# Ledger of designs, part 19: VH-VL binders against Uncharacterized protein At4g17700

Target 1, 164 residues: Uncharacterized protein At4g17700, of Arabidopsis thaliana (Mouse-ear cress) (o23610)
Amino acid sequence: MEEYEFLVRVREAGGFDIEHLMDTKPSSCVIGCREFDNNDDYNAHIVLFARMGIHKYNMIQGTNLQLSCVEKYNYRSPRVYSAFYITLIAKDPDACNSLVTFQTRVVEEGFNMTKLSCNIARPKPGPQENAALPRHSVDLEPVDVFYKGSLPEWPPEDAFNDNI
Short names: E, the ipSAE of ESMFold2; O, the ipSAE of OpenDDE; V2, 0.75 times the mean of E and O plus 0.25 times the DockQ between their complexes.

## First folded at step 6 (VH-VL; framework fv_lutikizumab)

Design p03 (from s50 with light chain Y91W; at its last look DockQ between E and O 0.29; V2 from the best seeds 0.00; counts 0 for: pae E 4.4 > 2)
Fold by ESMFold2, look of step 6:
Structure p03 (fold): chain C 164 residues (1-164), chain A 118 residues (1-118), chain B 107 residues (1-107)
Amino acid sequence: as target 1 above (164 residues)
Amino acid sequence: EVQLVESGGGVVQPGRSLRLSCSASGFTFSDYAMSWVRQAPGKGLEWVAYISYDGSNTYYPDSVKGRFTISRDNSKNTLFLQMDSLRPEDTGVYFCAREWDYEYFDYWGQGTPVTVSS
Amino acid sequence: DIQMTQSPSSLSASVGDRVTITCRASQGIYDYLTWYQQTPGKAPKLLIYDASNLQTGVPSRFSGSGSGTDYTFTISSLQPEDIATYYCQQWYNLPYTFGQGTKLQIT
């Protein structure tokens, strides 16, 4: 399969649920998948990206969702950026600590988190009834706040222990 | 500051060839895929060629496939478009554009005019 | 090939008006759509990517929305410097294709 044809399949799936495509991935595509279970340690950058998505959603929606755990992520890393599609579980303290599956897309431009942007931050749509995941974009987070490798101040010190 | 400067346009008879150049500066040229996009007089935009960052992949629409060849010299920060067997419908302004690898164009040059007429 | 049908082909509006331009794809493109502004005699400029994300430095009066096959571009309060031709472009699949453009004039 040609590289662009594979990318079309990833785009049709919305980027978050692509495990079924990975055995057909051309070697020229720089795409990886990681799924977590109860004994896995999270990468520190993935936790920060997950919290960035939750923070953006909270700011826009006036909610107080908290990261509980990361279920999985997929990434595409061509030469000048990396895009991360993260599926996580969030806890809503204002709804009796109920759990919600949440999706966020974070793009890292440059090296050492020189510039970060988040263009998807939402509760996961219902079961696989849609042919494609819609993108919900909001122009509320300036891309330049993460320029020069800065991190947001939002995340608590240890997201691994926020499970309900 | 990202800059893209096209050159090599002109007036030519049908069936002749032209070679366009695009000089890039203000960014690491060898990290980016590039495209050529054309615009006929008073008309819309048409994509005509793509090249990957290292030159290993090229793509063309059917309208120019087999007649146009995109290439790059990363040591000279230069993108090229060789246009052979030119037709009157190839008349237009040709832009070079930087892209996010199979995605969209974030910087464009000012364009170079090409006229194919008898 | 994915055809992009843009409407209207031209329009005139007054300063302060809300302006809406539509772009319809011949198939679903999953929000892989970009809007460009081309000022007369100049190169196109990226305004909106991924259907609704505003490029850095673009004024907040510009916005994009839509899904599936139907997308819209809106200027909430038209300014004199917004005189341009506006293009949508899909990048879901090759070949990249553009709408035919909308020429915006101020009366």
Scores: ipSAE 0.275, ipTM 0.696, lowest interface PAE 4.4, mean pLDDT 83
Fold by OpenDDE, look of step 6:
Structure p03 (fold): chain C 164 residues (1-164), chain A 118 residues (1-118), chain B 107 residues (1-107)
Amino acid sequence: as target 1 above (164 residues)
Amino acid sequence: EVQLVESGGGVVQPGRSLRLSCSASGFTFSDYAMSWVRQAPGKGLEWVAYISYDGSNTYYPDSVKGRFTISRDNSKNTLFLQMDSLRPEDTGVYFCAREWDYEYFDYWGQGTPVTVSS
Amino acid sequence: DIQMTQSPSSLSASVGDRVTITCRASQGIYDYLTWYQQTPGKAPKLLIYDASNLQTGVPSRFSGSGSGTDYTFTISSLQPEDIATYYCQQWYNLPYTFGQGTKLQIT
């Protein structure tokens, strides 16, 4: 399979559920899948990105979703950036602490989070399957102190626009 | 500042060959995929060729496949388009564009004009 | 190939007007859509990527929306410097294809 053909398949799958495609992945494609189980330590950056997605959603929708756990994430990492497709479970305190499967795409440009962008932040589309009880809660201990607290206000859309 | 400067355009007869160059500066050239996009006089944009960051992958539309060859010299920060068996319909301004890995073209050159006429 | 049908082909509006351009794909393109601006005699400029993301440095009066096969580009308040031809482009599959373009003029 050609590189672009595989990429199209990834796109058709939405980027979040692509595990079934990985056996046909060309060697040139820098795409990977990671699933967290009870024995895995969360990557601090992934947790931060997950929180970023939830935060964006909360700011836009006026909700107060809380990160419960990260189920899995996929990544695409060409030389110029890394895109993370994160599937997480969020708790909704406004809905009797109900659980919701949440999806977010975060793009990291440069090294050490030089630039982060989030273009997808939403509950997973489709029938809300009663999100199974989180198998493993997010451990914030490995996260840098600066990122353990409340995230900053989401920048306005025109923050970097050339508006005179 | 990212800069792309095309050169090599000119007037040629049908069936002849022409080689375009694009000089890149202001960024790590070898990290980015590149494309050529052309625009016929008074017409829209048409994608012409793609090349991956290391040249390992190239793609062409059917309109130029077998006639055009995209290549790059990362040591010289230069992108090339070899155009063979040129046709009148190949006439237009040819732009080199920096590609954000199959996502979008974020920077474009000013273009070099190519005219194929008898 | 995925055909991109852009509408209208030309548009005239007054300064301050809201301008809307539409782009329809022959099939679903999953938000892999980009909008470009090309001013006369210049190279195209990236405005919107992934259907709705504003490129850095682009004025906030520009926006994009849509899903599936139907996408829209909007200028909330037309300015004199917005005189240009606008193009949509899909990145979902090869070959990359552009809309026919919309030539925007100010009356």
Scores: ipSAE 0.806, ipTM 0.930, lowest interface PAE 0.6, mean pLDDT 92
ESMFold2 (binder alone), look of step 6: mean pLDDT 92; pTM 0.921

Design p04 (from n01 with heavy chain E103Q Y104W, light chain N53D; at its last look DockQ between E and O 0.03; V2 from the best seeds 0.00; counts 0 for: pae E 5.3 > 2, placed apart)
Fold by ESMFold2, look of step 6:
Structure p04 (fold): chain C 164 residues (1-164), chain A 118 residues (1-118), chain B 107 residues (1-107)
Amino acid sequence: as target 1 above (164 residues)
Amino acid sequence: EVQLVESGGGVVQPGRSLRLSCSASGFTFSDYAMSWVRQAPGKGLEWVAYISYDGSNTYYPDSVKGRFTISRDNSKNTLFLQMDSLRPEDTGVYFCARDWEYQWFDYWGQGTPVTVSS
Amino acid sequence: DIQMTQSPSSLSASVGDRVTITCRASQGIYDYLTWYQQTPGKAPKLLIYDASDLQTGVPSRFSGSGSGTDYTFTISSLQPEDIATYYCQQYYNLPYTFGQGTKLQIT
């Protein structure tokens, strides 16, 4: 009974900043949480999802934000549903490469065919506190550069192969 | 307190249309998928429509596919079911239900009755 | 479509009795099964999910068990407020399908 109630509390907290809830996580609850430092390699899917969020925001707002690095993410992936709450650092070239803490939520859903959607893509609400640009930042091409014409259901394999 | 309130039910002739609404409160509506489930008089339950949290995915059983359309307006916390080409077999109480991750219905509305007859 | 068959279709029992309701799927559903309670004139209420896990606030006299195609719902000691129709539902594949229901009455 505890897993469902815990996951509802995670959603009510917004999903991005849940560290304060983890002391109460039931042992039966499977939830993925990852925080990255300057020496960590990123999961390929997380880079894709981070870039999707930035791309959606840029298209809607007319901005040109670029992914600088990923700070953390939380996820749960039941059989036919996955939700990823990603906190990242974006760089704004039009504002002297200023850094913005940014949040995006990406969801995979489907019984037969998986569809990928992004329903939150925004600068993190509240005060922006960013450290100096990290030594091992992820300076990747924007998602709009990778997707000319129709957007595929799943990005091509080579979309994850940017070496920096 | 989670609250789901259906409306728009009534008595209609076969071949006509009805539009059901469900008003949601007490939770963040846009975080949840939603379904419609119906129950014929004195009979069991039948799932009739699913919509994902952002409206991008919809699913229907064959009994209503092509005739029913589920939709949502997250800015107004409202779920809809457009029912076209209604048949007597569509008669029943229609429940709005909160759908937990393609699995089960953790909260249900009170239902709105629909009668399709001459 | 996965057919769900409940047994019995109706049942009378006394307060304090142990009540057992079965649900059989037309194929294996791997414990992707939920039990609902519906009192007359009301909406269904979720009792059990994943075949055996109790929803928050559900009394411990309710339980679920089974595997494969055969699942069982049990009330260990029947109470007056348990008068209802009980439904199983599979969520292994779409369409979601329900059993036909078991109407429980108290003698």
Scores: ipSAE 0.056, ipTM 0.624, lowest interface PAE 5.3, mean pLDDT 82
Fold by OpenDDE, look of step 6:
Structure p04 (fold): chain C 164 residues (1-164), chain A 118 residues (1-118), chain B 107 residues (1-107)
Amino acid sequence: as target 1 above (164 residues)
Amino acid sequence: EVQLVESGGGVVQPGRSLRLSCSASGFTFSDYAMSWVRQAPGKGLEWVAYISYDGSNTYYPDSVKGRFTISRDNSKNTLFLQMDSLRPEDTGVYFCARDWEYQWFDYWGQGTPVTVSS
Amino acid sequence: DIQMTQSPSSLSASVGDRVTITCRASQGIYDYLTWYQQTPGKAPKLLIYDASDLQTGVPSRFSGSGSGTDYTFTISSLQPEDIATYYCQQYYNLPYTFGQGTKLQIT
């Protein structure tokens, strides 16, 4: 399979549920899938990105979703950026602490989070499967102190525009 | 500042060959995929060729496949387009563009004109 | 190949007007769509990517929306410097394909 063909298949799958494609992944494609189980430590950056997605959603929708756990994430990491497709479980305190499967796409450009963008932040489309009780809660201990607290306000859309 | 400067355009007869160059500066050239996009006079944009960051992958539309060859010299920050068996329909301005790896083009050169006429 | 049908081919509006351009793909492209601006005699300029994400440095009066096969580009308040031809481009699949362009003029 050609590199671009595999990428198309990934895109067709939405980028979040691509595990079934990985056996056909060309060696040239820098795409990977990671699932978290009870024995895995969360990557601090992934947790941050997950929180960023939830935060964006909350700011836009006026909700107060809370990160419960990260189930899995996929990534595409060419040399110039890294895109993360994160599937997480969020808790909704406004709905009797119900659990919701949440999806977010975060792109990191440069080194050490020079630029972060989040273009997908939403509950997973489709029948809300009763999100199984989180197998493993998010451990914030590995996260930098600066990122353990409340996230800053989401930048306005024109924050970096040349609007005079 | 990212800069792309095309050169090598000119007037040629049908069936002849021409080689275009694009000089890149202001970024790590070897980290980025590159593309050529052309524009016929008074017409829209047409993608012509793609090359991966290391040159390991190249792609072409059917309109130029077998006739055009994209290549790069990362040591010289230069992108090339070898155009063989040129046709009148190949006439247009050829742009060098930085390709966000099978996505959008975030930077473009000013273009170099190519005219194929008898 | 994915065909991109852009409309209208040309339009004229006044300064301050809201301008809308549409782009329809022959199949679903899952928001893998870009909008470019090309002023006369210049190279195209990236404005919007991933259907709705604004490129850094682009004025906020520019926006993109849509899903599936139908996408829209909007200028909330037309300015004199916005005289240009605008193009949509899909990057869902190769080959990359562009809309035929919309030539925007100011009355």
Scores: ipSAE 0.817, ipTM 0.927, lowest interface PAE 0.6, mean pLDDT 92
ESMFold2 (binder alone), look of step 6: mean pLDDT 93; pTM 0.938

Design p05 (from s50 with light chain Y92W N93S; at its last look DockQ between E and O 0.27; V2 from the best seeds 0.00; counts 0 for: pae E 6.1 > 2)
Fold by OpenDDE, look of step 6:
Structure p05 (fold): chain C 164 residues (1-164), chain A 118 residues (1-118), chain B 107 residues (1-107)
Amino acid sequence: as target 1 above (164 residues)
Amino acid sequence: EVQLVESGGGVVQPGRSLRLSCSASGFTFSDYAMSWVRQAPGKGLEWVAYISYDGSNTYYPDSVKGRFTISRDNSKNTLFLQMDSLRPEDTGVYFCAREWDYEYFDYWGQGTPVTVSS
Amino acid sequence: DIQMTQSPSSLSASVGDRVTITCRASQGIYDYLTWYQQTPGKAPKLLIYDASNLQTGVPSRFSGSGSGTDYTFTISSLQPEDIATYYCQQYWSLPYTFGQGTKLQIT
């Protein structure tokens, strides 16, 4: 399979549920999948990205979803950026702490999070499968103390625009 | 500052060949996919060719497939478009564009004009 | 191929006006859409990517919205320097395809 053909298949699948495609992945295609079970191997960056997605959603929708756990994430990492497709479980305190499967896409440009963008932040579309009780809660210990607190207000759209 | 400078355009007769060049500067050329996009006089934009960062993958629309060849020399920060069997409908301004790996074009050159006429 | 239908083909407005351009895809493109600005005699310039993300350095008066097959480009307050032709482009699948363009003039 050609690289582009595989990429299209990944896109058609939405980028989040692509495990079934991985057997046909071309070697040239830098796409990977990672699932978290009960292992305490959360990447601090993934947790931050997950929180970023939830935070964006909360800011826009006026909700107060809380990150419970990260189920899995996929990534596409060409040389110039890395895109992360994160599936997580969020808790909704406004709905009796109900669990919601949440999806977010975060793109990292440069090194050491020089630029982050989030273009997908939403509950997973479709029948909300009763999100099973989180198998493993997010451990924030590996996260830098600076990022353990509340995330800052979402920047305005023109925050980095040179319109002066 | 990212700069893309196209060259090699000119006037040629139908059936002839022409080779365009695009000189890149201000960024790590070898990290980016590149594309050619053309614009016929008074018309819109048409994607012409794609090349991956290392040249391992190339793609073309049916309109130019088999006639055009995109290539690159990363050691010289140069993108090429070999155009063979040129037709009058190939007339237009040819832009090189930096591509975000099968995503959007974030930087464009000023273009080089190509005229195919008898 | 995915066809991009852009509307209108031409538009005249006054300084300070709100301007809206629409782009319809022949199929769902899932926000894989860009908007470019091309001033006369110049190269196209990226304004919006992923349907609604403003490119760095682009004035905040420019915005993009939409989903599925229907997308909109908006200038909240038209400025004299905005005289240009605007293009939408999908990158959901190859070949990349552009809208026909909208020529924007100021009265």
Scores: ipSAE 0.778, ipTM 0.911, lowest interface PAE 0.7, mean pLDDT 91
Fold by ESMFold2, look of step 6:
Structure p05 (fold): chain C 164 residues (1-164), chain A 118 residues (1-118), chain B 107 residues (1-107)
Amino acid sequence: as target 1 above (164 residues)
Amino acid sequence: EVQLVESGGGVVQPGRSLRLSCSASGFTFSDYAMSWVRQAPGKGLEWVAYISYDGSNTYYPDSVKGRFTISRDNSKNTLFLQMDSLRPEDTGVYFCAREWDYEYFDYWGQGTPVTVSS
Amino acid sequence: DIQMTQSPSSLSASVGDRVTITCRASQGIYDYLTWYQQTPGKAPKLLIYDASNLQTGVPSRFSGSGSGTDYTFTISSLQPEDIATYYCQQYWSLPYTFGQGTKLQIT
């Protein structure tokens, strides 16, 4: 089956670097790509998702990476959730402000960001390793152990709810 | 509350046909891919059919390919499995299951028994 | 097809015991693995996805680990309601395949 076979190829590529697959995408598959240059405005949600991935990585690894820019993202939006595979540039103050290409996967479940999860947050692996990399990379092993069935601590829910 | 209710199981002779139905409620049925999974008596689980959210794509393992046909009616929130040329090896409980993003099954029905015997 | 082999086929343990079940794939499945619980006479219930992620509403005594071809499911302190058969399933590639199951009982 054409759609499921395509999705297997996307999984095998890791979801982040799939441009080489897009001319084979079935019309029934809801997947898209966005790339940015210096003149493009970011969608506000993409910036939030990028920072969420960086925050999760910083919390687990004890780092202080800072978002510099978003390079691209791929998104897949079946009707009940949206998954975003975001490639971004972070600045690492602990490495003389060096730039790090970073990858994060954020899933939005339900409407209006009612549930967000971050399944991947990592510095980008080498190109050859990225092509064979599983969805949960080795550089996220401490993160994978930590995120069993829940999200890390975030801003208080009072930012989204009041008492009425 | 997600609910999946299977029906249409029974006892049939080898070579005959059955059509199973699965009635879905508590979620937007047309947003989800669906599968059928079977369990032989006292045995493990075997996936037997998949259908995409709009019905445009189907897939089957070799054990049932050419004999089973999965379909759906999104206006009635109903999933179907047409089982033709039934064999004794097809005996088991048949579950309908909701797929999370073409990956794993997050909700299951309670199953309908099918017995193929002379 | 990817073959999934569970060990043991059956297991007896006491309330409060640590229980470990293993699942071996015939090839690498890159953490695309679920664990299901099936209570006698009932449908399977998802416990763990992506090898180690706990499904919402599942008690924290359940956990999963492993990589490559070798995966482990653990109940840290067995409770009476955990009597069930447990199945692993890979979803790396079609066809989806399941382990043969591990029947857990309390002595």
Scores: ipSAE 0.043, ipTM 0.608, lowest interface PAE 6.1, mean pLDDT 80
ESMFold2 (binder alone), look of step 6: mean pLDDT 93; pTM 0.941

Design p06 (from s50 with heavy chain Y102F, light chain L94Y; at its last look DockQ between E and O 0.47; V2 from the best seeds 0.00; counts 0 for: pae E 6.7 > 2)
Fold by ESMFold2, look of step 6:
Structure p06 (fold): chain C 164 residues (1-164), chain A 118 residues (1-118), chain B 107 residues (1-107)
Amino acid sequence: as target 1 above (164 residues)
Amino acid sequence: EVQLVESGGGVVQPGRSLRLSCSASGFTFSDYAMSWVRQAPGKGLEWVAYISYDGSNTYYPDSVKGRFTISRDNSKNTLFLQMDSLRPEDTGVYFCAREWDFEYFDYWGQGTPVTVSS
Amino acid sequence: DIQMTQSPSSLSASVGDRVTITCRASQGIYDYLTWYQQTPGKAPKLLIYDASNLQTGVPSRFSGSGSGTDYTFTISSLQPEDIATYYCQQYYNYPYTFGQGTKLQIT
């Protein structure tokens, strides 16, 4: 199918749950899908992006969600930006450590993380089915190890208020 | 700095044709899908044409399908709208707009007026 | 086609007032909704995307909320520079469609 028509189907599916479309993806389309299982190591950048989404949601909603694991992500890398649609499991300490399937979209402009923004950060709409089982738990302590070196700074605070 | 500059608008009689241009600068034009959006005097906005980044796909609403043709020249950073068989209801300001990530319009030109009247 | 209906069509309010504009889609649009501001004689300016996210450089007095078919745009404390017409737009599916606009004036 033509690339634009495939991307319309991706948008119609919401961008996060597109596995059923991937066997029809045209070779010209730059979109990928990764699901994590118990034996996979997480990519450092995906953990950072997942935490950005949780942090934005916590700041806006006054919550304290914590990253538990990353279940999957889709990415699209058109010529000027990369967009990551990440599905993760968050833990809510204020609700007896209950688990929430959570969605976040992080956009990188300039492929060397010149500018990062988060434009979707929310609990997954609809029933929270099979979200209670952790997949690929993420240890909070290794964050500093993954962020060593030239990792980018956090998003600008003007995403949360007018004053800096 | 992203800039979109429309030109080619004017006053024409019904049934005539007009070709609009939009010059793009401050970004890599060939990476972006583009659209034309019009606004009749004192009225709201109406999307009228879409073209994919490489020009291979175009879409139109029924109100202009078969009369309007969107095209692009990526070597000249220019978007075009060929408007044939113009009608008085096509009167309005025509904006070119850039799509962000195949979703919403993040940058708009200043618009070029088109008047179709006897 | 997805029809977008804004309410009210026009509105007058005083500086400092809370202003609320609603937008209803004829079917669910999954938060694929923007709010634009158009001052007279100018091009539209993107304020809010994905129903609730502020565009960079937009003052925090602007906000968006809602889901499904019903969406709300709010100015928490109206300022003189907010005189404009406001449009919602869905980008869930083609043709992209706009609300008819809400003209906001300050008394």
Scores: ipSAE 0.015, ipTM 0.570, lowest interface PAE 6.7, mean pLDDT 80
Fold by OpenDDE, look of step 6:
Structure p06 (fold): chain C 164 residues (1-164), chain A 118 residues (1-118), chain B 107 residues (1-107)
Amino acid sequence: as target 1 above (164 residues)
Amino acid sequence: EVQLVESGGGVVQPGRSLRLSCSASGFTFSDYAMSWVRQAPGKGLEWVAYISYDGSNTYYPDSVKGRFTISRDNSKNTLFLQMDSLRPEDTGVYFCAREWDFEYFDYWGQGTPVTVSS
Amino acid sequence: DIQMTQSPSSLSASVGDRVTITCRASQGIYDYLTWYQQTPGKAPKLLIYDASNLQTGVPSRFSGSGSGTDYTFTISSLQPEDIATYYCQQYYNYPYTFGQGTKLQIT
């Protein structure tokens, strides 16, 4: 399978549920899947990216979703950027602390989070299956204290665009 | 500032060969996939060739497959397009474009004109 | 190959007008669509990627929308400097394919 063919399959799957494709992944594709079974596996950056997605959603929709846990994430990491497809469970305090499966795509450009973008931040499409109670909550301890606080206000979409 | 400058265009007869060059600056050339896109006179854009960041992978449309060869010299920040067995329908402006790894073209050169005529 | 049908082929509007260009793919392309601007004698310029994401430095009057096979490019308030030919392009699958282009002029 050619690299572009594999990417087409990944794209058709939406990037979030691609585990079934990985046995056919060409060696040239820098794509991986990670599942979290316990809190020890949490990457501080992934947690931050998950929070970023939730924060964007909350800012746009006027909701107050809270990160409960990260279930899994997939990534595509060519030389120029890294894209993370994160599936997480969020708690909705405005809906009796109901759980919702949430998806977010975060792209990191450069090294050490030089530039971050979030183009997908949404509840998982489809029938909302009652998200099972997460076995593990997100541990924020590994996250730098600088990022443990509230996230900044989301910039307007045109914040860096020229208005001529 | 990202810059792409094409060269090597000219007038050639059908069946002849031509080699285009694209000089890149303002970014780490070796990190990016590159493509060639051409535009016939008064017509739209047509993708011509793709090359991965290290040159290990190349792709072509059927219209030029077997005749065109894309290559690169990362030590010189230069992209090439070897065009063999040229046809009149190959006439147009040839652009080099920086590709966001099988995604979009975020930077383009000004193009170099190629004319194939008897 | 995925065919991209762009409409209209040409458009004339006044300064300040809302301009809309449509691009239809022969199959679903899952938002892997770009819009480019090309002014005469110049290199194409990326305006929008992933169907609706505005490229850095591009004026906010430009926008993109759509899903599946149907996508729309919009200029909310046409400016004199927007005189150009606009192209949609899918990068869902190889070979990459472009729309025929829309030549935009100001009356």
Scores: ipSAE 0.823, ipTM 0.936, lowest interface PAE 0.6, mean pLDDT 92
ESMFold2 (binder alone), look of step 6: mean pLDDT 92; pTM 0.926

